# VH-VL binders against Uncharacterized protein ycf23 (ycf23), part 13

Target 1, 265 residues: Uncharacterized protein ycf23 (ycf23), of Porphyra purpurea (Red seaweed) (Ulva purpurea) (p51373)
Amino acid sequence: MTISSKISSDFDKQSALKVITGLNNFNIPQIKQMALASEIAKVTYLDIVADTDIIKEVESVSKIPICVSAVKSKELLKCQKTGVNILEIGNYDCFYEQGRLFHSEEIKLISKETRNLLPHATLCVTLPHILKIEEQVKLASDLQRIGIDMIQTEGKSTSISKTDHLSGMIQKSASTFSSTYTVSSKIRLPIISASGISSLTSPIAFLYGASGIGIGSNIRRLQDIGSMVIYIYEVQAAISSNHNIQQNINHSIQSSKISHQLIPY

## First folded at step 18 (VH-VL; from y2 with light chain V96L)

Design aa2
Fold by ESMFold2, look of step 19:
Structure aa2 (fold): chain C 265 residues (1-265), chain A 122 residues (1-122), chain B 107 residues (1-107)
Amino acid sequence: as target 1 above (265 residues)
Amino acid sequence: EVQLVESGGGLVKPGGSLRLSCAASGFTFSEAWMYWVRQAPGKGLEWVGHIKSKEDGGTTDYAAPVKGRFTISRDDSKNTLYLQMNSLKTEDTAVYYCATYDELGYFAMDVWGQGTLVTVSS
Amino acid sequence: SYELTQPLSVSVALGQTARITCSGDNIGSYNVQWYQQKPGQAPVLVIYYDSDRPSGIPERFSGSNSGNTATLTISRAQAGDEADYYCQVWDSDTYLVFGGGTKLTVL
């Protein structure tokens, strides 16, 4: 296991928060805004496309820990050579929209290659939402044996469920939470829940066994750093409220031996 | 020295059967996925099927033209890959290669046998 | 099913640079392999993962892959480079996919 010391504390506390700029996002001014907002709000790390020029631009304005995402081991290796040691195989949504699908066998191949090329880097792999839950669990188990450090879950494609913002967000978050719950009960890797997560839904991820969450599109739509910081603070407050509920339940369980069921606020 | 050697090719009538063997040496056969690739006379390379290592499930996949007629198996104790070909058609006439990959070249076939010719004609 | 398209033939003058293309939808998201095959011989891997060379392959063999096209480039072509060349990818639905092959003729 090779989880970077830059992020490990927040994962150990089960409070990690990742801001995702998007694999199709090459808008350097916007990415810099998101990096600055993330640093001000003390987000755990920023996830950007595997592009060495964009890494340099982000580092010119922020000390936020950087994760890069790609679907090829070679692109991750190029970025690691710049000093980035948090790497992800994932962010498949833009490929699904182009008709390019990723299934278990290819993801395992890319993961084996990447671990072999980069034995000391922190590696995260996204489980495709196109896989049935049983297959997602099998893939996560195989990735754990391969030596992957973290798993990310995702929800269904935005294109499939674009009826309205709230309906689409609920559908995406339900899908990723189902994956989080099932996978976390079967494997021992930290899990990041992503897709459609907001301040409203973020506590559910942690109750279902996540160690962190990823947010992106809701921040990307905001027009300025101040609004982004406020949004992040709202999500962080929701995470902190969930922690307080867990502490109260633990104390009650020790006193009365009652089940650790979710208690409505 | 990593090496693959095919055998068992020959002349067979349509509807007949043949069993090809691929003897492997110089690498850990039991950990490798193994592939069958064929080449009809004057034509290009065509994937026939593959079998995974036991660790990765030991399952097989086949190209559509051969599915249901061809069966891939392996004997890890003998370092040998097999292709059982049933209900052969004239379209199956080809040189049959077994192939596999190196350490980091998953799906990059850097080890090939010399091939064995299968001719299906009446 | 995923398909790869190659030109049927390419000619190059001795000492010049040959370029062999392999076209496919979004091939830039795949890792592309290239094989050389001389008459009566098994294929030989000359490029893997778009641009890497196996041991024993000269530096004048190079590869690139972006968008919808991968390219094998052979600089300072020699008579011994005359062969058939195949591109190949792995696809999650079609598995091992080969191009139709390109005959390189060195004049």
Scores: ipSAE 0.134, ipTM 0.667, lowest interface PAE 5.6, mean pLDDT 86
Fold by OpenDDE, look of step 19:
Structure aa2 (fold): chain C 265 residues (1-265), chain A 122 residues (1-122), chain B 107 residues (1-107)
Amino acid sequence: as target 1 above (265 residues)
Amino acid sequence: EVQLVESGGGLVKPGGSLRLSCAASGFTFSEAWMYWVRQAPGKGLEWVGHIKSKEDGGTTDYAAPVKGRFTISRDDSKNTLYLQMNSLKTEDTAVYYCATYDELGYFAMDVWGQGTLVTVSS
Amino acid sequence: SYELTQPLSVSVALGQTARITCSGDNIGSYNVQWYQQKPGQAPVLVIYYDSDRPSGIPERFSGSNSGNTATLTISRAQAGDEADYYCQVWDSDTYLVFGGGTKLTVL
């Protein structure tokens, strides 16, 4: 199945905003808050864990398009039957902390299996940051051949103290921008830049070839719907403001010697 | 009917060589990843190696104990899987199974041969 | 390398429920398969992808997988269920990984 018209439109405008609740987030009250905030702010789509009960809860408070994330095709298949909009293999953050790593071959197999089981579904796959940039590009190309519809990049997590949170977030976002820039030059699929993105860094992702951005960590720290909405508005405002000059900047980046030098191949 | 049949097992001295075959029928062999699994007498199941389908690159991987000594290959025109075993050791004594999946997924082995016994002894 | 741990043996009375565990780090993130093997026979897949049952396998066989433990449950145990049982996953580095096997005795 092709990407929905609304989501595709946001991709084309480089204004797509994905709210990520977390692959290991089973806190229904919090998820509902995030869903409601997303609805109010009119984000592009919401990403939740692949759970049919959680899907039902989200649908009770929001009509925003839903993406479900998992690392097993079986879980995605179950959710697909509920009518969700996007199925994602990825958002591996919670697994890294536990020492579970996903390599290219495993991701390819899961992707191939999922596509075979769901030939008409909209599929997204996250590129692990543990992979070298060349490996990410290779994986992205293979996923494109498999028939995946969109790609998500993620940033590297660093052991940062509480006092270095801002610097850590910048580092994390820098990683995902690097991936986005390099991968977008080699594949045709829309790319969602995620991990470490905030209102401060969100406009940069689009300059480096992103079709959309994913935000989650900062929203998850907020305690009420009002704060969540305000934060999302800040991100959206930043994106809109940047669009006024984006065309000129994008051309400059694409044609610059620096851009060519940053491509490893 | 989906079927795998191993052959080529027997008695061999340490340092010797042996080639096992696995004849496949009842499914599209060329599209399947094929696995070798062995079981020493009175012991558990142990992965030996696998070969991917041509579509997935046709590459091979091996367990550490057999790496450099064993070679897996396939002839899709003959629907046959091979295991070339060189520099055999006594600890290689086992029943060797070929296995694959049949429409269940890449991660489960729902098709097994009956195995062929390889005995390495002086 | 990734490793799976099973108890060496489990006993169950006839007609009762047997549970065989398979432990591994974050095993819940893997698809777990279970194989039954009787003496002198090849392994037979009894559970795949944590809880799915191949055709021909009785409903008495069920599986679950979460956290660090996968479990094969055999309800209403029969004499014919006496066998060795192996759990298995596919790992990115080690590929096919088997547990050490569990001997199930039906009393």
Scores: ipSAE 0.786, ipTM 0.886, lowest interface PAE 0.8, mean pLDDT 92

